# VH-VL binders against q9ybr6, part 28

Target 1, 148 residues: q9ybr6
Amino acid sequence: MSGSVLDEEAEKLMDYDYLLEKLYKKVPPKSGTSEYRIPEPQIIRIGSQTVIRNFREIAQALKRDPKLVARYLQKELATAASYEEESGQLILNVKVSRKVVNQFLQLFMKTYVRCPTCGSIDTKLLRQERAYMLKCEACGAEQPVKPI
Short names: E, the ipSAE of ESMFold2; O, the ipSAE of OpenDDE; V2, 0.75 times the mean of E and O plus 0.25 times the DockQ between their complexes.

## First folded at step 6 (VH-VL; framework fv_acasunlimab)

Design e08 (at its last look DockQ between E and O 0.44; V2 from the best seeds 0.62)
Fold by OpenDDE, look of step 6:
Structure e08 (fold): chain C 148 residues (1-148), chain A 120 residues (1-120), chain B 108 residues (1-108)
Amino acid sequence: as target 1 above (148 residues)
Amino acid sequence: EVQLLEPGGGLVQPGGSLRLSCEASGFTFSSYAMSWVRQAPGKGLEWVSGITGSGGYEFYADSVEGRFTISRDSSKNTLFLQMSSLRAEDTAVYYCAKDWDTAFIYFDYWGQGTLVTVSS
Amino acid sequence: SYVLTQPPSVSVAPGQTARITCGGNNIGSKDVHWYQQKPGQAPVLVVYDDSDRPSGLPERFSGSNSGNTATLTISRVEAGDEADYYCQVWDTSSDHYVFGGGTKLTVL
């Protein structure tokens, strides 16, 4: 049985549209296994762009500068991103699903927020010339992390 | 049409090294996460390693962590798996798998697989 | 590590309905995907996101997921449906793809 998949781009668009419809119907998000929960991204699509409406709140939950988180997503999604300080929204120049955005936000939390030693989220990210250092305020551990 | 071609399989001795490649076509390679999934003879599917579309994150199964390295070359639309310190239990058909998106959700396309046999 | 459990085999007569289960702790909170693999072939996606079906797949294939069990349902089973079926999730705790052990569907 050769299951044919729709044309790649058309199928992705259809899937994204379906996900958006679900969001508007207030379908409860599936809970992840993450011990620390960040707000689910609220996404709307405008043309070829994806807008994260509650991005400020997400960044606050991550305890990081929204601009830093935006840069991270820009890199991971290989797209341009613009943070609107007035609205607190992030605009991505790509069509992307809530699932993908959420996965990268979770990865951001794991990599740049959570202490790998004690699991605390009370951490600071220190920028060095060629690297970042994650410093834990709870246990004092310092961990080098990849630059954003 | 999406195509995934997997050359590089073969016979290797225990402790040896082998590099697999997967040449991708028919889609924007850098926009999608890629994975290696293997299947030992007569056994089930086992995820081996995955890499995000941008290459920003690499993940490995515990069974291969420290021995295998996944990488990608966007200029060549090619996925790689460098295998070292090979063991008999690494004997399997290795599949290149395309993910649905730039992160890890599910596999919408699979290569035909390449056989790697680790034997003295 | 997160574990998916499948029965090793399921047998059905032609025209009957096959149900293949995939058990996992709170699997209902995860997105479950299903693959079909015929002998000597690569796996093929047959159900994704619990219940969605790729274009070109017969409506006979359906999926559900709730509680601790996901189920692949194949109605009006045909001889050509004989294959191995695997469930799969992405585990966010370990950052691993996890496959079930696979189920061999035999059409009697």
Scores: ipSAE 0.640, ipTM 0.843, lowest interface PAE 1.0, mean pLDDT 91
Fold by ESMFold2, look of step 6:
Structure e08 (fold): chain C 148 residues (1-148), chain A 120 residues (1-120), chain B 108 residues (1-108)
Amino acid sequence: as target 1 above (148 residues)
Amino acid sequence: EVQLLEPGGGLVQPGGSLRLSCEASGFTFSSYAMSWVRQAPGKGLEWVSGITGSGGYEFYADSVEGRFTISRDSSKNTLFLQMSSLRAEDTAVYYCAKDWDTAFIYFDYWGQGTLVTVSS
Amino acid sequence: SYVLTQPPSVSVAPGQTARITCGGNNIGSKDVHWYQQKPGQAPVLVVYDDSDRPSGLPERFSGSNSGNTATLTISRVEAGDEADYYCQVWDTSSDHYVFGGGTKLTVL
């Protein structure tokens, strides 16, 4: 392979964390997967930043606006986060590992997506004044959730 | 340079309340998850509660859920455990523990522990 | 809730190798951490992420994890290694840290 793809890859070759993630893609994740799948984060480190390259796909699997999920990660990681619509990537202004990102995405799923009554991810999140309300479209259950 | 300093615990009657504190120094407190771990006399370690670096998530062992509340105050670099409805089974040395990261990964530093005795 | 099982005790002669097991259903899919606790002291991390060693810990401490068993291995055991050893995981199903029951290592 040659061309612009290789130029982009070459620019990232100095990133030790990126190289480790490339090598570890052959090792199965130790945390396992849930019955409602979240795509594995494709993490690369560029300087002091962390980039989640497949963030659009992650947000789509969570059935939520990418900007909402980005704001959640910004809060939980105590750092700035910006979503780039054109590329579908999320940029975090902190060094963070795939393990930590995975843990918070799983917590997002449990907190803001999965119905606690029936386990379905067919839900919507309503913002009402100072609260969020999680409404399940499968079983009709509703409950308040912590704001983001 | 990391230090976790716990004021002494105490003797409390069953049904009573006690608030534990853990003063942290030598690291950016808000960047790390924190936990309480207890050890009854002659027994093993039991995780009691944990809180993420941001304070966004608090989790509790089944044995204390509904009775204990974990919290943190970043302005004081202090972790707290509010203990209520205390039982004899809660008698233990209580350790505060610092996580490696803002989420729950493993503990890299521990305090010296403080004894809580629940007895009439 | 998730359970980690350790033998209550292991005895080993000085200079020999001690192996302390931590059993759990599908524990090989989890990251296992190990703590050493000497009498009257707080626990100290000795292995993290199954097999990684904290800085300053001698290379004779090592770990492995596969299937349903994680193992802490201490080669060339010394009297100073007498302690209780605990394995630990974070269990995503319960959102709990879980410790094993502990293993008392005795150096004969």
Scores: ipSAE 0.714, ipTM 0.885, lowest interface PAE 1.5, mean pLDDT 88
ESMFold2 (binder alone), look of step 6: mean pLDDT 93; pTM 0.949

## First folded at step 7 (VH-VL; framework fv_acasunlimab)

Design f01 (at its last look DockQ between E and O 0.25; V2 from the best seeds 0.67)
Fold by OpenDDE, look of step 7:
Structure f01 (fold): chain C 148 residues (1-148), chain A 120 residues (1-120), chain B 108 residues (1-108)
Amino acid sequence: as target 1 above (148 residues)
Amino acid sequence: EVQLLEPGGGLVQPGGSLRLSCEASGFTFSSYAMSWVRQAPGKGLEWVSGITGSGGYEFYADSVRGRFTISRDSSKNTLFLQMSSLRAEDTAVYYCAKDWDTAFIYFDYWGQGTLVTVSS
Amino acid sequence: SYVLTQPPSVSVAPGQTARITCGGNNIGSKDVHWYQQKPGQAPVLVVYDNSDRPSGLPERFSGSNSGNTATLTISRVEAGDEADYYCQVWDSSSDHYVFGGGTKLTVL
């Protein structure tokens, strides 16, 4: 029974999500309120654009390249983003609230920075051909993460 | 005017599968997170699953994790909920809910809901 | 998991003020939203971001949030206000929407 290509892709996506969920379930959410907090985004709106003024500081707190974090936000917000290296600001070509930006930054931290095994933020993101690998320098754990 | 139409409810046996759909109109579909919220007969509201506007993140209630899959098709302005391994406790009216923004803030619009009954 | 606690029922006479509480640990630091649901109908947003009111809703509906308790206040209650009311938050720790158990408001 030749399931439609769409059904196969849906099954593959289900399998991937299921695997991701299983991977996340195996690590008891250390309810440890990791005291580590990223700075709150300082946002100004200019016309149809949103500027994150302290974006460099946020990226530093995330221990990731600002360009990487910018790409992430571009994808999640479905917009163009421009990082200004001189000012350290990120310009988003969309009107977005501080709450939404903050939520995605928190998700970024959870997904691409925090070790799901030990909760450490001392991690490296390694780019592979089709995926990223999050490697923890504290406990040595490695896990695949969705590409940005 | 924002509209959310939820066809696809029905009767299914335990262990069975069902796919719900929600057709959205009146707003830029891809710019808003969407969720499914269910309500068992005579019970309160229970969040089931949510997906961001871009589809980059999917979240599930613990009660449905591993069994349900949320997805969206921007070309059709449609939200889906694939339900598998259905249980009697999954019997509920399932609501499609539009989020205020591309992430998870609050629900500003709700569909009328569709009844899913899981019974032998 | 984060839990929101509501009284199961509140009764009020017409013209009086109803107060529906929503308890949660440090809920005052969260944004609380409220929904009204009448029998056989879908929920409707009545208060968002603790105290803001959607366009078209009467000024009789208001919200507050501090400490461990959020409150939906309905002044000059009318028979048409009889419904179930749910509080809701986004829990960033668990990445879940959380609803209260709901409160049935009866207009006597």
Scores: ipSAE 0.881, ipTM 0.943, lowest interface PAE 0.5, mean pLDDT 93
Fold by ESMFold2, look of step 7:
Structure f01 (fold): chain C 148 residues (1-148), chain A 120 residues (1-120), chain B 108 residues (1-108)
Amino acid sequence: as target 1 above (148 residues)
Amino acid sequence: EVQLLEPGGGLVQPGGSLRLSCEASGFTFSSYAMSWVRQAPGKGLEWVSGITGSGGYEFYADSVRGRFTISRDSSKNTLFLQMSSLRAEDTAVYYCAKDWDTAFIYFDYWGQGTLVTVSS
Amino acid sequence: SYVLTQPPSVSVAPGQTARITCGGNNIGSKDVHWYQQKPGQAPVLVVYDNSDRPSGLPERFSGSNSGNTATLTISRVEAGDEADYYCQVWDSSSDHYVFGGGTKLTVL
């Protein structure tokens, strides 16, 4: 099983064949386009707080009200959040990394912006009582999404 | 002194159900994402399911989607995996794993695992 | 789903350097993490974020990631390094963690 030059060459060939086999199987399509990008959060950590300096620009890219996106992050990070309207900055009462913020912002895009039927970001979020409906303007699909 | 304890496991027939639990201690449970990872005998690691710290998102590998449900109870510091419609290929050691953060970054701690055997 | 490919085995002599590869399409744009698993034991983290070491891990463990290949490097290999090694990423397009198939490191 080990220690042979011929065995090592055979193992490399089998590894190469394994990679080729995986490349031939179907790959699930992505849920969005490669051209859409959310701006990288500009993070400042001050004590136990995190400040996202470009939050207004991020909310604009998500096509949603900054206060809605702030409430979403407050829920998902289990912390208080304060949006400063004049500066466009968001203050989170928790230390959180850029990677974590990016992951939840990508999930916001997938959950509350991108149409799950056609992948279009041309959508609007309609509030119904205690729930939200995602309406696609491109294909007409509507579906409920969990409340924020 | 992080600890993850997976009591349970056992033998179940194909088509059956089993609920796994993972009792956590030594950290603020609700602050971290958690996952289940399995390993069939003699095989590699396969991620099964994950849940964010808040519980707001639950994700599943394609092989278990629709059959398994991940959940967490912060009052009991416990992660659960409800398994149903079990198949022979679900036979594995099941580990609970703690993520480094409230979202999915990497696992910094693992439980010792519990064996689930699906056999007639 | 995103696929990570590892050689099934690598053999090295004590004191030498082991290199374990993890192949993936554009893996250099991802954060790669590595786990060591000894027989009968749970995995443990040995490298995260491509090249960072957990506290308490020997500096002998290092990592790199560029293009389509990430590499775990173990310098001055000891008998106690004999284990299975797995690479891992979080794939944000599918919202899945993905593991490589594992590499058995044998120390002669």
Scores: ipSAE 0.730, ipTM 0.891, lowest interface PAE 1.4, mean pLDDT 88
ESMFold2 (binder alone), look of step 7: mean pLDDT 92; pTM 0.946

Design f02 (at its last look DockQ between E and O 0.41; V2 from the best seeds 0.69)
Fold by ESMFold2, look of step 7:
Structure f02 (fold): chain C 148 residues (1-148), chain A 120 residues (1-120), chain B 108 residues (1-108)
Amino acid sequence: as target 1 above (148 residues)
Amino acid sequence: EVQLLEPGGGLVQPGGSLRLSCEASGFTFSSYAMSWVRQAPGKGLEWVSGITGSGGYEFYADSVRGRFTISRDSSKNTLFLQMSSLRAEDTAVYYCAKDWDTAFIYFDYWGQGTLVTVSS
Amino acid sequence: SYVLTQPPSVSVAPGQTARITCQGNNIGSKDVHWYQQKPGQAPVLVVYDNSDRPSGLPERFSGSNSGNTATLTISRVEAGDEADYYCQVWDSSSDHYVFGGGTKLTVL
């Protein structure tokens, strides 16, 4: 009994589960679409300042140095920004909403991270002479981007 | 008192050019994103172009990309729209609009609008 | 390329409630803003962030947004509410503001 019909049914079910697992593996997103989600900024307003408590995690999701992302926000928000390395927090010397911070972070992703040719986020930002170059490691495309 | 003033538009021929301006007062101009919105006679509102408070990003509707250029001059508190290769379909009242913030959130104030007519 | 669809017109009797819809794919995930435009005038904001009212606007203006439909609701409609009403979103995928086609509210 245990070595015949029941074993065959179990092996058939195991094969079916194995096939389903392979199907799920073969239908994943192939581009950087799955990594488009940036952690929601955790904002605290203190006096005239805005603190982004999870800034290190945000910069990691953007695959860029936190100081570079901080300089970008300093430019776009026209305010002083200071990154605290020990806490991973960013301090902005302006009152700004989470929605505005999110919009500029999404624009950072589109401008300095995502390849405009193939959509991959597997990219590097290189300094070349007087310009910045975005190099895609997935498709090999290179294009200039505006400096930060 | 927030105020947005668009000095006169004009009559131009197809293929012509025109530059619109919008003079802002009553707020810190460089702290806010700005947009141009147009409305053809008897039609609805159509967003044309927008620019962030810093001027770091400029965006355009597909219908005008490559023909229109938005810009801002914070020393003059003035928003501009340079329109080129004008078509009859560009005939509209053009409004400047102030965003709530330095990015694109919603419009809290509008100018009075100025008419641009593109006709032979 | 994101599209917002509004009915061209809505008619309502004075003192009743008007509901103006704005349909878009997954609009419930977006922040919807509403503008009123009277003849010969610039638009004015009447609802922002789906349901919030600008300072100084009557409480009879309200909004909701879920699924594929956002709705502007005007209770106790007055003749002075006759206007065109536009919904609007910022679409981050295209980096465009998008307006609905507008709805003319007629007070019968």
Scores: ipSAE 0.700, ipTM 0.880, lowest interface PAE 1.5, mean pLDDT 88
Fold by OpenDDE, look of step 7:
Parts: C-alpha cells; sequence; structure tokens
Structure f02 (fold): chain C 148 residues (1-148), chain A 120 residues (1-120), chain B 108 residues (1-108)
C-alpha cells in the first residue's frame, strides 16, 4: 500500500512540473532577454556563515520583499537565513560561494519576477493559499508558480 | 570516500518505461546537486537532467523534457530518473554525477554508469 | 542553444604538448570544466573553473579560457593520457549543462 502513495505523489509532481514546463515553453524565449541584470552579490565569509552585504539592493532590483528572497535562499540552500533590516544584509548559516548564490538569485528572477509571457520584470507575486501567482503588469498575464 | 552506485539499467522496448536509481554515499547527499549524464554508444557526453541539493529545481535537456523525471530521496541518499516513452535514441550508458555544490557548477564525481538499451 | 565545439581528434608524440580547444560564443565569460574519459570508464574531472586542477592530478594538466576559446593543455604527454576529453559549461540562459563533442587524444 505504501508504494501507491509514492507513485501518486511522483505522478502529481510530474504533472505539475510538466505543466509548468509546458507553460514556460509556449512562450518562445523572446530573444530580448531584457538586459535587466541584478547586482552581483557581495559576499563576505565569516566563520561558517556567509553574509550578503548588498542583499537589500539585490531585493530591490528583484522588486521583491527582502524577507521573501531570504526565505527563498533559505529553502534552496537548506540553511537558516537572517535578514538585517538596519544593515540590509543577509546572513546565511552556511558557507556558500558567490557563484551559487548568484545562480539561485538568477533562478529567483526567472521564476518569481520575470513574466514568462512578455519578459517584463514589472510583475507582482500574489500569495494564494496553496500557490503563488505571478501577475504581469505589462501584459496582464498570470502564471502559477511554485510556493516559496 | 564518495561512491555513486547505479543499478537499474536494462533492456526496454520502445514506448516503455524504466526507473534508474543512484545510491550515494561518502558525502552529505542533500547538500549537492545531482545530475544524470548519458552517453550513446560511440558518442559523446550528453547532459540529461539535474536537480538541486534541496530538490527545489529540476532541469531537463530538451531531448528528454516531458518524458523523463528526476527526483531524489534524501532519506535514502538516492537519486532517481524515471524514464517514460523511451525511444531508440535514448539507448546509452547513464551516469549519475555529483555536482561540486548545491547548485550547478561542475561534476566532481561520477558513477560507473548503467546501460539502458531501448530496442524492439 | 549554447554550443561547444571541439576538434574531433588531436594527435601528439610522447613528451610533447597537447592542446585541446573548446570553442563557444563568449566562452571566456564562462567557467569551463574538463573531463577525461578512457575507454570503458566513467569520465574524470581533470580541470575545473578554467584553470584549477583537482587534487591528485599531475601538474601536466592545465587550462585556460579567453575570448571564444578554452584550452586544455597537457604537457609532457604520456601514453596513459590517451583518452577522450570533454569540455563543459553551465549555460545560465537555458539552464543546461553543455558538453563539447569530445576530442580523442592519440599518443603516437
Amino acid sequence: as target 1 above (148 residues)
Amino acid sequence: EVQLLEPGGGLVQPGGSLRLSCEASGFTFSSYAMSWVRQAPGKGLEWVSGITGSGGYEFYADSVRGRFTISRDSSKNTLFLQMSSLRAEDTAVYYCAKDWDTAFIYFDYWGQGTLVTVSS
Amino acid sequence: SYVLTQPPSVSVAPGQTARITCQGNNIGSKDVHWYQQKPGQAPVLVVYDNSDRPSGLPERFSGSNSGNTATLTISRVEAGDEADYYCQVWDSSSDHYVFGGGTKLTVL
């Protein structure tokens, strides 16, 4: 009986990911990858911790709440994260490279900021009970995204 | 010592399904991204799919998208590749590859590979 | 899709220097990694992050990357260096790992 539940969950995950991929594939990546670049993370390592010094600026560039971005990184890095409101820094309880942090920030932008339909970064992330909805202010498109 | 064991290869008919597994040991499994890389007989290396350490992101080569599913079980230190709608062109040695970090950087360790043959 | 191009084969005499190139559009802005694969074996990392060498690899292996070309250099080539060599990058635009087509190094 335990095998069926795992198979069902795997099927459901496959369906969701498949649907997400299909949704993203339907829009040919407009060659116009908006030259929009987020700032490179400025990282300082202190012992077993990694501090992103310019995290506020990064969050601003992403047009998202720093706490949301912090939660995202916490999840992806499987670590505790603490955002300091005064300094605008993020403290991660793990040693992580700038390259890895940057990769996840880019993925965040692609997933939770950039409109898959028109490529605009003028979007809002709306929290729903079981999912997030990415709403584009430029083209009006709405896309479900995986919860953070 | 890092070890990657890849059981599950075999012969399958076109249109069939097969699940590959990769048992990992010698490192903190959940801290590293994992990938499948395949090599058709006499051909080069082709990346198939990758999953981040946390499992938050899955990526697929265009050639397998919609047919293959990568997953991981941290409790078992095991990486999986569910293959469906298999085609003759999917015939290859499939390698489990450990990434250097939790994201996609480079592969520092490889399994010995398992042969998947798709033939009628 | 991002493409990496390698020569299909390179031949070198023992004791000489082999250079295997990997061409890609603006590859110099990427981190290039290299793998060695001997017949019937799994690939082995020989160079990472353009020029860094894993522990245990001889100093004869080195890498460089600039412009549109990355190069794996093997100095004082030995018979045991005969293998296929693959360059690899992560393409952030497509979120794919990309391998070159591989280069067969023959030691004459």
Scores: ipSAE 0.882, ipTM 0.943, lowest interface PAE 0.5, mean pLDDT 93
ESMFold2 (binder alone), look of step 7: mean pLDDT 93; pTM 0.947

Design f03 (at its last look DockQ between E and O 0.40; V2 from the best seeds 0.69)
Fold by ESMFold2, look of step 7:
Structure f03 (fold): chain C 148 residues (1-148), chain A 120 residues (1-120), chain B 108 residues (1-108)
Amino acid sequence: as target 1 above (148 residues)
Amino acid sequence: EVQLLEPGGGLVQPGGSLRLSCEASGFTFSSYAMSWVRQAPGKGLEWVSGITGSGGYEFYADSVRGRFTISRDSSKNTLFLQMSSLRAEDTAVYYCAKDWDTAFIYFDYWGQGTLVTVSS
Amino acid sequence: SYVLTQPPSVSVAPGQTARITCGGNNIGSKDVHWYQQKPGQAPVLVVYDNSDRPSGLPERFSGSNSGNTATLTISRVEAGDEADYYCQVWDYSSDHYVFGGGTKLTVL
């Protein structure tokens, strides 16, 4: 190859790198990582009950129906749970610490939200016959998950 | 008042199986996460496996995943560890440990431990 | 997996202060718990949530956690404090409990 051809290839390579950098800046990084942060639960203790005041915000961050997340917490905490749709609050019939609630919400994220293939939280939970399927909208992966 | 009793243990050949149990009393068993922690002779503490109070989550150290199964029976207030495909490296004193809450926070009570020896 | 590093041994004279360290990347953002184990015995909890004492433990047992180091401090050390001490965290990334390698406290 002549020197002119080599210079042309070098210019194309530099343009390719520039284009990739430009594309990365215009395309946001995929949402969700292994350290994705769920809003901190705002907890009030009322008698023998625990109220999560920002539960709608939490469910929104998890991209899941609040009733589904409430059912999950009801099962994992072995207590009755009631979601108040008007206020967006969750009432748990048990005294429970913020740390315990947060740990189960982190486990919900890992089990029912985060794609195990690419780490994205851009996913949907689909019901298929007797199974639940987690479908990643970022990479297209699908896998079964345990029922709630 | 809280008691964790681990009858069992024993000598097993490599590749063999053994089931450990831990009988709990003095607390509402189903309200607390439980774990198994082992200690090889002359070595430090190594967490092996844990299970939430409801039994909804079970976790395993990498060295035992696929070979050990943790379970609990709330009707008998008993924690179990089913060990399979045992190796010499599994030789240790195995402790059951009670968590402070239904999730994994810290251990407030430990059993006395039971020795498992894996040797030919 | 997350790693906790402890010195293998610490020696102090009776009546002095022992400090046992537990190193980890960004451990100051974690809740650190400490266990005492005497020879032939099961471990017992001596500090939880970085600095809280179980009921019945004297104020001479204390803990701190900042930056990359958590510390168990035992003031006015007694011969009965000779033991192995382990730090512990729950690692949310791996969903594992992690222990430090242990520190043998010797009271000369």
Scores: ipSAE 0.714, ipTM 0.881, lowest interface PAE 1.4, mean pLDDT 88
Fold by OpenDDE, look of step 7:
Structure f03 (fold): chain C 148 residues (1-148), chain A 120 residues (1-120), chain B 108 residues (1-108)
Amino acid sequence: as target 1 above (148 residues)
Amino acid sequence: EVQLLEPGGGLVQPGGSLRLSCEASGFTFSSYAMSWVRQAPGKGLEWVSGITGSGGYEFYADSVRGRFTISRDSSKNTLFLQMSSLRAEDTAVYYCAKDWDTAFIYFDYWGQGTLVTVSS
Amino acid sequence: SYVLTQPPSVSVAPGQTARITCGGNNIGSKDVHWYQQKPGQAPVLVVYDNSDRPSGLPERFSGSNSGNTATLTISRVEAGDEADYYCQVWDYSSDHYVFGGGTKLTVL
């Protein structure tokens, strides 16, 4: 019974997500959620665009390349994004609320910055051929993460 | 006008599987997060699963994690919930709910719900 | 897990003001949303972002949120307001939508 390509893809996605969740559940979130907070996004709306004025600072707080974070937001918001190197601003070609941007930034931190094992933010994101690997410099843990 | 239609409910045996669908219209489907919320008979609302507008993030209640899978097809403006290893406690009216935004804020529209009964 | 606590029931006479509370740890720092559900119907948004009201909803519906308690206030209660009311938040720590247990409002 040739399961539809859709069923196979759904099974594969389910398997991957399940595996990811299992990997993250194995370590009870140490209550020590380091009070590490990323700066709140400073947003201005110009026409149909949303500008994050302090995007460089946010990226620095996330300890990631602004271009990487921009790509992430572009994907999650399904919009074009342009990072301005001189100003440190990110321009999104969509109207989006500060709340939504903040939520995705928090998710970015959880997914691509914070070590799921020890909670440290001293991590590196290593690009592999088909996946990203989150490597913790504090505890040495390595976790696969979904590609951006 | 925003419409959310939820076909696919029914009777299933414990351990069985069921796929729910929610057909959305009246808005740009891919721009909004979608969720399933269920309500057991005579009980309160329980969030089951949510997916962002782009489909980049999926979240599940602890009670269904590993058993349920949320997905969406933007070409069909349809939200899905694949349920497996169903239990009696999964018996509920399942609502498709539209989020206000592409992330998880609040539900501005609800479907009429579809009844899922898990019974031997 | 984050928990929202509602009284199971509130009774009010017609024309009076009903107050339904939603308790949560530091809920005042969250955005609270409220839904009305009548028997046999789907929930309907009645208050969002603590105090904002959807278009088409009567001004009798209002919300507030401070400290550890959010409150849905329904002034000049009518028989048609009899329903279950649920508060809801997004919990950023657990990445869950959280509903209160619901409050049955009875109009006497």
Scores: ipSAE 0.858, ipTM 0.931, lowest interface PAE 0.6, mean pLDDT 92
ESMFold2 (binder alone), look of step 7: mean pLDDT 93; pTM 0.948

